VH-VL binders against p78833. Designs and how they scored, part 1

All scores and structures are predictions.

Target 1, 198 residues: p78833
Amino acid sequence: MSFPASTHVYIAKIIGKKGEGDKILDLLSKVNEHVLKSEPFTKTYYFARDAKNPDYIFGLELYDSKEVLENSHKTSNPFLAFANYLTSTHAPLAEPLQLLNFKVVDGHLDKDNLGPDAKDYVLYTEYTGDSATLKQQLTVNPKADTSLIIHSLDDPSLYAVVTRYSKSGIEPGPAEISGATSVSQQVIYSGVGFLNRP
Structure headers, positions and changes below count from the first letter of each chain, unless a header shows other numbers; antibody chains aren't numbered by Kabat.
F, E and O are the ipSAE of ESMFold2-Fast, ESMFold2 and OpenDDE, as the mean of both directions, binder to target and target to binder. V2 is 0.75 times the mean of E and O plus 0.25 times the DockQ between their complexes.
Where letters were taken out, [cut] stands.

## First folded at step 1 (VH-VL)

Design c1 (framework fv_ciduvectamig_arm2)
Fold by ESMFold2-Fast, scan of step 1:
Structure c1 (fold): chain C 198 residues (1-198), chain A 122 residues (1-122), chain B 110 residues (1-110)
Amino acid sequence: as target 1 above (198 residues)
Amino acid sequence: QVQLQQSGPRLVRPSQTLSLTCAISGDSVSSNSAAWSWIRQSPSRGLEWLGRTYYRSKWYNDYAVSVKSRITVNPDTSRNQFTLQLNSVTPEDTALYYCARDYEGSGWFDYWGQGTLVTVSS
Amino acid sequence: QSALTQPASVSGSPGQSITISCTGTSSDVGGYNYVSWYQQHPDKAPKVLLYEVSNRPSGVSSRFSGSKSGNTASLTISGLQAEDQADYHCSSYTSSSTYVFGGGTKLTVL
């Protein structure tokens, strides 16, 4: 798979207070319906809960350009409903919203969508270290349905990898990279959206 | 603090355009935290939301399906007001019309105008 | 007909609790936590009682509470008082970025 050079990747980390995960996903489900029907230049729009904390919502978003994100996506009515809920007087978040900017280094997206009834899982792994070393050592996994390597636009020492397997247990642990100063991995499933636009 | 004041003709003939204005004080029609709605009430149909306008980098409108082909909700930033235009009216459009402020995305209509009874009759 | 279903009338005595239901679909009440409730006295504009299912604006009595289960939202009024006699309306955001109202419920305090 090839990606336009202008492709903008957003990673969202949305940590709700106890009981808020379902409400947050309900709102994101309606955003996803709008994205699928009305935002053709959004290639990935996937939000799902962390395996260990059901109120922690992970998001992966791929836009053909930053302009698609800023001028099309962020101005949609369902997105505004979602954003306004997060900033409402109810204060549903346990921690400040994290939105991380990345670019695509290499990889591919699968054709299948993940949904709340899927048993498939997604792994999100962050690596920090020497940028040149990490770029050399991180490789696309040809056995994964999705294998995407992304590089932070805000922090040159940060790379991340997103992988999806159609069968559980293929590679649940993070790959050992000798040049990494730190590594962290999150297991994600039971969500809404699409990894590759149908 | 916020006050909405309605004005416009109270009698409209069938097939003509119903036009009402809502003047805003205590807030801006282009406020990023508000949307501006028209809602009507009749004995037979109860409360009906008709449409809204709001500013987020550009102006947006949403309209109820039942009136979408006949309705325009238009902001006027220079006068800090917004208007309802409903074309091709019938006696079934006879209702008490309200303007209201909506907190975007929450459906919280926290301030309402005084209401204008519009009669559609020849 | 109204998009959301409310009982046409409900009655109670002072000090009693009553509940008014508001039933929609997965594309409105069931799909979003944006249900609001309004009180309307004769010849007055509606006044907001609850927003986002269960939140009270400043100045609204704690006797008014809200909840939602599936496609049904509920308004509960505890410790009924004579001044609670009014019409009550529910509203919900929809998947089309619009709002719909219920048919309204007339509360009689006897």
Scores: ipSAE 0.000, ipTM 0.447, lowest interface PAE 17.2, mean pLDDT 84

Design c10 (framework fv_ciduvectamig_arm2)
Fold by ESMFold2-Fast, scan of step 1:
Parts: structure tokens; C-alpha cells; sequence
Structure c10 (fold): chain C 198 residues (1-198), chain A 125 residues (1-125), chain B 110 residues (1-110)
């Protein structure tokens, strides 16, 4: 798969207070319906629960450009409703909303959309280390349904990898990279979004 | 396109209330895509964000901890403006006060894209 | 004094590059990508240069770039010009839904 040089990647870490995960995902489901029908330049809009904390919502978003994110997505009515909830006096977040800016280094996205019966294994791994070393040693996994390597626009020492395995029984851990530290997060079925727009 | 026009210089005595107004043109104070903030600047403390008001089905306010007990930021939709009231002022409140638009075009920009001209407020007896 | 730490001053010559650091904690700079940089000329209101660490508003020169590593954000100005002489302020959104600022850095171009 080929990505435009202008492709902008957002990683969202949304940590709700106890019991808020369901409401956050419900609002994101409404945003996703609008994205799927009305935002053709959004290539990935995927939100999933952390495997250990159901109130921790992980997001992966790919836009053809930063302008699609800023001028189309962030100005949509359902997105504004979602954002207004997060910043309301109700204060639903346990920790600050974290949005990370990345660019695509290499990889491919699965052609399948997430369905309500999906039993996906998705692994998100952050690598911190020497940029040149990470760029050379991180490789696309052709056996994964999705294998995406991204490089932080904000921190040159930070790379991340997203892999998806849709087949039962395939749950590999993160690749080990010599000279780098890594932190992995497993995310599971959430019912919201798509990894690759049809 | 968006312009913020503030009250002129003010002299306020210690223990009194400091009141400033910010008039908005080119946008609405009740815009769902914006929040409206007060920020002050002094040589001793630099820039300090004080608080915001914004409309999302109803009005909301957020305030910095250091001023929360003394501050009110209020919108006025009929005049398309918002105000700062800071009670029980001391000489430490002497500063150049700015109003600013906090860009919320999606909800997450969290930066100040338009600033007023500034209002010098001196607190002295 | 200020919540975010910046050097008080930095200097460079025309055509050179300089970098200004902004160090916070995991509850502001380290916890988010909501770092912004403002340029302020004498007797003028601050003007946004960068937002969300590295994004430039329309009309801001590509000579201004931003990055972040851990709890430290950096503003780099390449190809220094006389007009760049100004105060530079970093700001970050916080875990309390507020903003904090650095003490400001005075850039001298000579």
C-alpha cells in the first residue's frame, strides 16, 4: 500500500474515569458514522479498548493530510459533540487526553473493516532510541493483516508500530530491537471504526 | 478577520475589584468552536493564564488554581463580549492583561490564535 | 518561578540556527502534545508560531520548527534574521485543563 507524503497519523490515548469507557466509545461511534459516510480522505479511524483497562481507549487515525484533520474532521458536528463531552464540567477523563503526531515510515493497512463480531489482536508498540537505528531495524511484517511503522513528528527518538492479526491463535509479542526500549499496549475488540477504508 | 478590543488602562486600589471587558468582532462569543480566555503578563511572573469561558449547549468556565477563589469570567451574548472580574486585588495583580481566543476548531488545538491589544492595570494606593 | 523552564536568553548571528528548550513534567509537556510557542516583539501582544508541538499556522515561516523529547519541547529557528529578535514563550496544556507558560527566552540577533 502507498501513502501520500502528506499523510498525517494521530495516536489517541483516552483514559476515562471508572465506568466512562462505554460513553466515550458511544460518542466515538457517532463520530465514526460521520467519518465513514462524509470524510472520504480519512483512511483509518479506529478506536479500541486497552486489553487490561476497559476505560482506556486507544485510537489510530490516518488522514490524507493535516488539513483534512484540521479543516474537515475537527470541525464536524459529531466530533465537536465528542470533544465537548471530554472537556465538560463532568470531567470524564482520569488522565489528560494525549494526542501524538506521527508520519508514516512504511507499511500496509488491512482491507477489512472492523465488524461487531471481530476478534482482532491489535498490538501498539512504542520504541525509543537512536532514530537511524530504529528506521533501519523496524521492518514491515508481511504476515500481519496490518503492519504500520510510524515516526513521531514531535520526538525524533520515538517510533511506533501497529500490527493487526485477525486470524484466531495469532498473537505475537512486539519485535525486539537492539539498543531501544519498548512499551507495548494490546487493544481488543471495541466495535468502533475501521483500519482501512474500503 | 477576528479582532479583540479591550478596555483601556485602569488604576485599581488594593482590596478592590479589577474589571475588564473584551469586545469581539469577526466571531461570536457563543461560538461552539471557540473558548475565550484572559491571560496576564508581568515582569516578575511572565505570562499567566487566568481562566476561560465557552458555550457548549450551556456556559462553562475554567480557572487557574492561583486565582480561582477571586476570579469570574463572564460572557455577554447581547454585546458579543466577555469580561474579567478579579476580586480583592493586591499590588501583585499589577500586569498587562490580554484577552485571547482559544482555538477549538475541532476541540483539541489548545492554543491562542488571536489576542487583544492588552490593558495595563496598575494596583497601587 | 515559572512552571516551564526556558533559558532566560539566547543569541545568534544572521544565517545561523538556534534552539530554545522548554522543560516541564509528565502532567504538561511530557503528558501531551499540546505545546505551543509564541513570539513577542516589544510592546506587542504575543503571536502564535507553533501549536501542537510542531504545527505552523498559515504565514509562519518554515524556518521555525518544533520537536519534543520526553518532558522537553524545543523551538528551532534556522537562518536567523534580524526580525527574529524577540521574546519566545512556550506554553503547555495541563492535566488540570489549564495552561502553564515558560519564563520566556530573549533572543538577541547580532
Amino acid sequence: as target 1 above (198 residues)
Amino acid sequence: QVQLQQSGPRLVRPSQTLSLTCAISGDSVSSNSAAWSWIRQSPSRGLEWLGRTYYRSKWYNDYAVSVKSRITVNPDTSRNQFTLQLNSVTPEDTALYYCARESYLGSTPYYFDYWGQGTLVTVSS
Amino acid sequence: QSALTQPASVSGSPGQSITISCTGTSSDVGGYNYVSWYQQHPDKAPKVLLYEVSNRPSGVSSRFSGSKSGNTASLTISGLQAEDQADYHCSSYTSSSTYVFGGGTKLTVL
Scores: ipSAE 0.000, ipTM 0.457, lowest interface PAE 16.9, mean pLDDT 84

Design c2 (framework fv_ciduvectamig_arm2; at its last look DockQ between E and O 0.04; V2 from the best seeds 0.00; counts 0 for: pae E 16.0 > 2, placed apart)
Fold by ESMFold2, look of step 2:
Structure c2 (fold): chain C 198 residues (1-198), chain A 124 residues (1-124), chain B 110 residues (1-110)
Amino acid sequence: as target 1 above (198 residues)
Amino acid sequence: QVQLQQSGPRLVRPSQTLSLTCAISGDSVSSNSAAWSWIRQSPSRGLEWLGRTYYRSKWYNDYAVSVKSRITVNPDTSRNQFTLQLNSVTPEDTALYYCAREGDYSFLDAFDIWGQGTLVTVSS
Amino acid sequence: QSALTQPASVSGSPGQSITISCTGTSSDVGGYNYVSWYQQHPDKAPKVLLYEVSNRPSGVSSRFSGSKSGNTASLTISGLQAEDQADYHCSSYTSSSTYVFGGGTKLTVL
């Protein structure tokens, strides 16, 4: 998969209250149906659960541009239904929705087009530190089925890496970067979404 | 000050390859905040974007559908330039050819610097 | 036939306002805010007037403004002056990671 210069990446952190994960994912599955049918500009729309808490939903989303995300995706009826649920008086979230904006630095999403699987080992790592150092030291792992390096559009000191291994027993920790702090989150594919358009 | 200077032949025979060069001064062809395009202009088609090359940790290319089977745009970092190669030309490829810089400072997509233009005639 | 549709010509008197349209599809003008406008005087390369629909580069007069509605972008020139007589081109990013141009509009200042 080639990454056009305008590619816009969202990392979604959806912190559901106890028992809300299934409903959040059900609504996202309806958005995904619309994405597949009507949004050729949405290149990745992948949702997973936090490995420690199944009501915490992680999203990896790639769009051709920020403009199609804002003006086409976020204005679609299925998205509005999802957004209305999250802000309803039911109050399904324990924390406000976090939507983090990134651009692609380097990498690949689904080497060999295997598709996502709940048995994949998937790690999302945020690095905070000197931007030039992080850009120099973060490298694509050619052995990973997913190895995506992204740089925050809102915080120059923030980089993130998504790695995925489909082969059982491969669970490397995050790369150590001198002078940087890292926070990692293991996630499990939810059955909702895709890495490469089918 | 960034400038683009074009060079290349002005007459090409049908079925041959059109090759043009764009030399960059004041910027780098490998800049992570720019992309480098070829655009042509003719009375019958107006302005027509042909393709680009750019560097974001590795080299990428994008090409217009109308020429995708015949075009190559290559960077040359040692000479700080980029080239257009258009194969199997016909008289329809007769045009004024421009190279241009495209800025990509997050959501900027304008061609902000243009070369002087090279009129290329494809004569049967 | 250009990928984006512009009127072939427009005219106006000094001091008036004119608007040039640029119509595409949901895969270009309608799908992205990456619409730009270029002014081209005879025998010169195009010069950017607007980018991202409505933003002016440094040094471009505030008489030039832009907007978009649906699949149609518009360039408006207010307070027409003789030096505004030129060709005007629109361009849009596409869902195929390419750019397309309009056919161009010749502006005559009467």
Scores: ipSAE 0.005, ipTM 0.459, lowest interface PAE 16.0, mean pLDDT 87
Fold by ESMFold2-Fast, scan of step 1:
Structure c2 (fold): chain C 198 residues (1-198), chain A 124 residues (1-124), chain B 110 residues (1-110)
Amino acid sequence: as target 1 above (198 residues)
Amino acid sequence: QVQLQQSGPRLVRPSQTLSLTCAISGDSVSSNSAAWSWIRQSPSRGLEWLGRTYYRSKWYNDYAVSVKSRITVNPDTSRNQFTLQLNSVTPEDTALYYCAREGDYSFLDAFDIWGQGTLVTVSS
Amino acid sequence: QSALTQPASVSGSPGQSITISCTGTSSDVGGYNYVSWYQQHPDKAPKVLLYEVSNRPSGVSSRFSGSKSGNTASLTISGLQAEDQADYHCSSYTSSSTYVFGGGTKLTVL
């Protein structure tokens, strides 16, 4: 297995007011430094801008267990500084913070094998539909550097797919699933954090 | 230089299993920058992709819907090769079979290396 | 039956240009920039000619160029030479992580 069964996945949707994206990413950069140094059981800690809205920060986080998240990550000083900024009287968010809970169904993480002519492309797609159908029809993509299928812990009808393509052009979603609705978000790989822990 | 060399029986009886092997030199079957495919060619169906095997932290297989119920593509890391097994063959499976490397962003994002081809006839 | 539509044949004279079309759907050609073109001479394996719509492998002549508009990809061969006489096949990746091919186009250099 490429992931422990206890692996916990968070999708973060951090929608800042105009001009807030830089400050949010700066704070997350400091959290990332702590994660690299002090949180060895965090497999992915990745934050990047939405392709259409630079103040919308997408996050993907993989922890070996929920205990790692609760007891190590959320108690760190850089995380507390980040959390305190988001809830400050400055009110930097345009919409309430969304943190979505998932488990890994299947997949692989970024192999960091980029050529000089490669174009970076990250796509996050949510699928809503019959759970058994989605589990059967969603497949790991061999052309992706990261190809991750995750299933919501809060909504059994919700699956999501995260892919990173270094060589692809436009891809609105990794698959169209009959009987399911899908919504995709393109993210620019910003380099804040890591998709696969070094 | 990467090369693919095919071997296997060229005559198969109806209802039996078609088995072909593709030996790889110059690359590893477990390379995380490639996938290993079987493609066949017949006058009636043209070129038809059948399936792949590839390694990304674990082994994966993908198969075309038309053959999914009777096909297996398996890697063999000890011999650096991969195989095609196609069960319950009929005369319609008579075709020229190719193995091919499916490159990714490290090479070419296409079928960049092909085996020599094996004409398999399904008859008694 | 081929999933992608190509003309069965095209012809041209040395020095001329020809274009071969490859039409699919939004779930293959239209949805992805993973269109490849293959040249096949009699009794030979196909050889990759273009990949990712318009990219040429090392050693492939600049006379070969590719483009895509909507659900249709095109291969253009300029300055036709006798050696270009071959079958040309288009291929596309699909939304189900599989590949589909066109029926092939026989190019005759007159």
Scores: ipSAE 0.120, ipTM 0.702, lowest interface PAE 5.8, mean pLDDT 86
Fold by OpenDDE, look of step 2:
Structure c2 (fold): chain C 198 residues (1-198), chain A 124 residues (1-124), chain B 110 residues (1-110)
Amino acid sequence: as target 1 above (198 residues)
Amino acid sequence: QVQLQQSGPRLVRPSQTLSLTCAISGDSVSSNSAAWSWIRQSPSRGLEWLGRTYYRSKWYNDYAVSVKSRITVNPDTSRNQFTLQLNSVTPEDTALYYCAREGDYSFLDAFDIWGQGTLVTVSS
Amino acid sequence: QSALTQPASVSGSPGQSITISCTGTSSDVGGYNYVSWYQQHPDKAPKVLLYEVSNRPSGVSSRFSGSKSGNTASLTISGLQAEDQADYHCSSYTSSSTYVFGGGTKLTVL
């Protein structure tokens, strides 16, 4: 079942300084543990590091509402610890944290029916263009396990597709969309966390 | 165990609609591990993928650019089959038409099951 | 998209090894490891020989192997046998979420 349109999608792009990726992910792992135990309305909490750059962290978060994010998730001790680290005098970030807000257009993230050797690879692709055209043209990749189509709340011309692959032999790339321009580089992430809460 | 059985007319007049049906046994047209395609073969064009239908939380279709404006591939869950409609046919659409299963989640990522083929001739 | 490029024909003697190439673009063969090969005998539907460039389905002889470099995939048939005489087709997934086939190669066993 696809996520409701009311689902609040939060995308985080974290670019750590050299060598900071491990610490960032460790803190996020603790947050994830808390989410699993105490945040039933957090449907997705997935953080992955770039396959080529271990200090480039991508986060996909899906909440039933913005209120859940603000009043539950962000008030947790593990999250506060993570946030404090990012803003500490250590200054672990190479670039300012990017926080993007999206709404669900279509799609579903599902970890069901994965083989025993399945590994999560996530492709995040941004598209710009005419909103009506993009909404019509963006579709689930049939070779992907799942795909999530999201629309930026900050830029009405910006859409993104989050695609999960778990099969061998995949060399994922952004789908060519007529009338649209891909604005992101092809970035493949190895995932930490969960893409769909059981 | 999985079989595809094709049916439909073998003769179509120009400007008419080519219609074929592919009945599925041993699998479901709404399987989340497969896609259902139509492929045709002719001496002049070889094998040509035309389009597919598949279910991933909802129904999707993809079509080849060459026939996109004329083609419709529809699933029929009640009969566990899928169909091909190709409008405004010309003699160039004369070919041996196959339905096939695309094993997306069987780790084949190929057409592993084929129908018996249907030779469709477009002629006045 | 245009069809993938295959040689029209290849030939070999029994016991020999032959290779059939399949050349595409970065939008298909070069972009994905979703290249498949099919064997087709006269009056038969194509049969999948290889999927994902080099994997053999159950029942397919180990004499069939595949590789890919850049935008070109290759099917190699070792220990050529008379029964290998057939048409061979390559296919690839595309960036447009479609499939494209090659023009086909006729293999003659001398």
Scores: ipSAE 0.028, ipTM 0.614, lowest interface PAE 6.3, mean pLDDT 85
ESMFold2 (binder alone), look of step 2: mean pLDDT 91; pTM 0.941

Design c3 (framework fv_ciduvectamig_arm2)
Fold by ESMFold2-Fast, scan of step 1:
Structure c3 (fold): chain C 198 residues (1-198), chain A 125 residues (1-125), chain B 110 residues (1-110)
Amino acid sequence: as target 1 above (198 residues)
Amino acid sequence: QVQLQQSGPRLVRPSQTLSLTCAISGDSVSSNSAAWSWIRQSPSRGLEWLGRTYYRSKWYNDYAVSVKSRITVNPDTSRNQFTLQLNSVTPEDTALYYCARGYDSSGYYLPFDYWGQGTLVTVSS
Amino acid sequence: QSALTQPASVSGSPGQSITISCTGTSSDVGGYNYVSWYQQHPDKAPKVLLYEVSNRPSGVSSRFSGSKSGNTASLTISGLQAEDQADYHCSSYTSSSTYVFGGGTKLTVL
């Protein structure tokens, strides 16, 4: 699978105050409906809960170009409603929004749409370390339905991997990478949106 | 077809609590695609949205800034209805009160697609 | 005072077109395409005519159309009919996750 050279990937980390996760995800479900209908150059738009904290919303967004995000997505009606809720005087976030900007190194997306009722989980793994070492050692998993390797545009020491398996009972740990100074993995369940545009 | 039927006292004394009920048929108060609002109308202020309640994984409320300190909008799933409580009323709260459904469906956003019949509430001694 | 500004009245004759404006701020009309329009006949609840600026619910005549430029939304009624005589209200979603209404416009069909 190939991605345009202009492809931008965003990882959103949205940590709501106790009880805010449902409202944040509801607003994002409205954004997702608009993206699916009206933003054909958005290839992935998936938001789901961290398995350990239901108020922590993880986002994976993949745009054909930065201009799709800036000129189409960020100016859309439901996105403005979502963004303005997060920055409102209500102050729904426990921590400032993290929006991490990545480029695709290698990988592929799900062949089939991952619906919101899917019982499958997504694994998100971050690696920090020597950039050249991580680039050489991180490899696409051909047995995964989604296996995406991304490299931070803001922090050259940061790589991340997004993985999904359609077969139940597969829970691989993070890949063994020499030269990584840290490794962290999140399990993501119960989402809205799509991993690969239907 | 969705219908909203309002009930409650039509005369309330200043400083007391105004309480109205909206009974729902043709939809569930806990529908994941609906939100349930109170809107009032007066000659001096026109239409004024007061607040809403809605169910996703749990219940949520949003309230207009002007009434936030005095208002509660509560669902009752056992009776399929929702209520308005407005505390410390003044003559300026005299208005025609409506309940209304907002509806989100498959790429549509309809903020108020069904309305109750309206209840004229007078705040007077 | 209403949050959104509408003219108090507008008039037209059968077959003509009229336009009603609705002006807000960048935190409501200007910030979102969540503008809706409601028609209200005497002694009746409002009925939704348009939502998301220009979309019509099923059963609403194509004579009703909507647009938006900056902080101002507009409702246009073409081929004016006697039954169009009513009050028209605009509404917008806001940056505070609330809704605001305009003051309403009385349409008289002569």
Scores: ipSAE 0.006, ipTM 0.496, lowest interface PAE 14.3, mean pLDDT 84

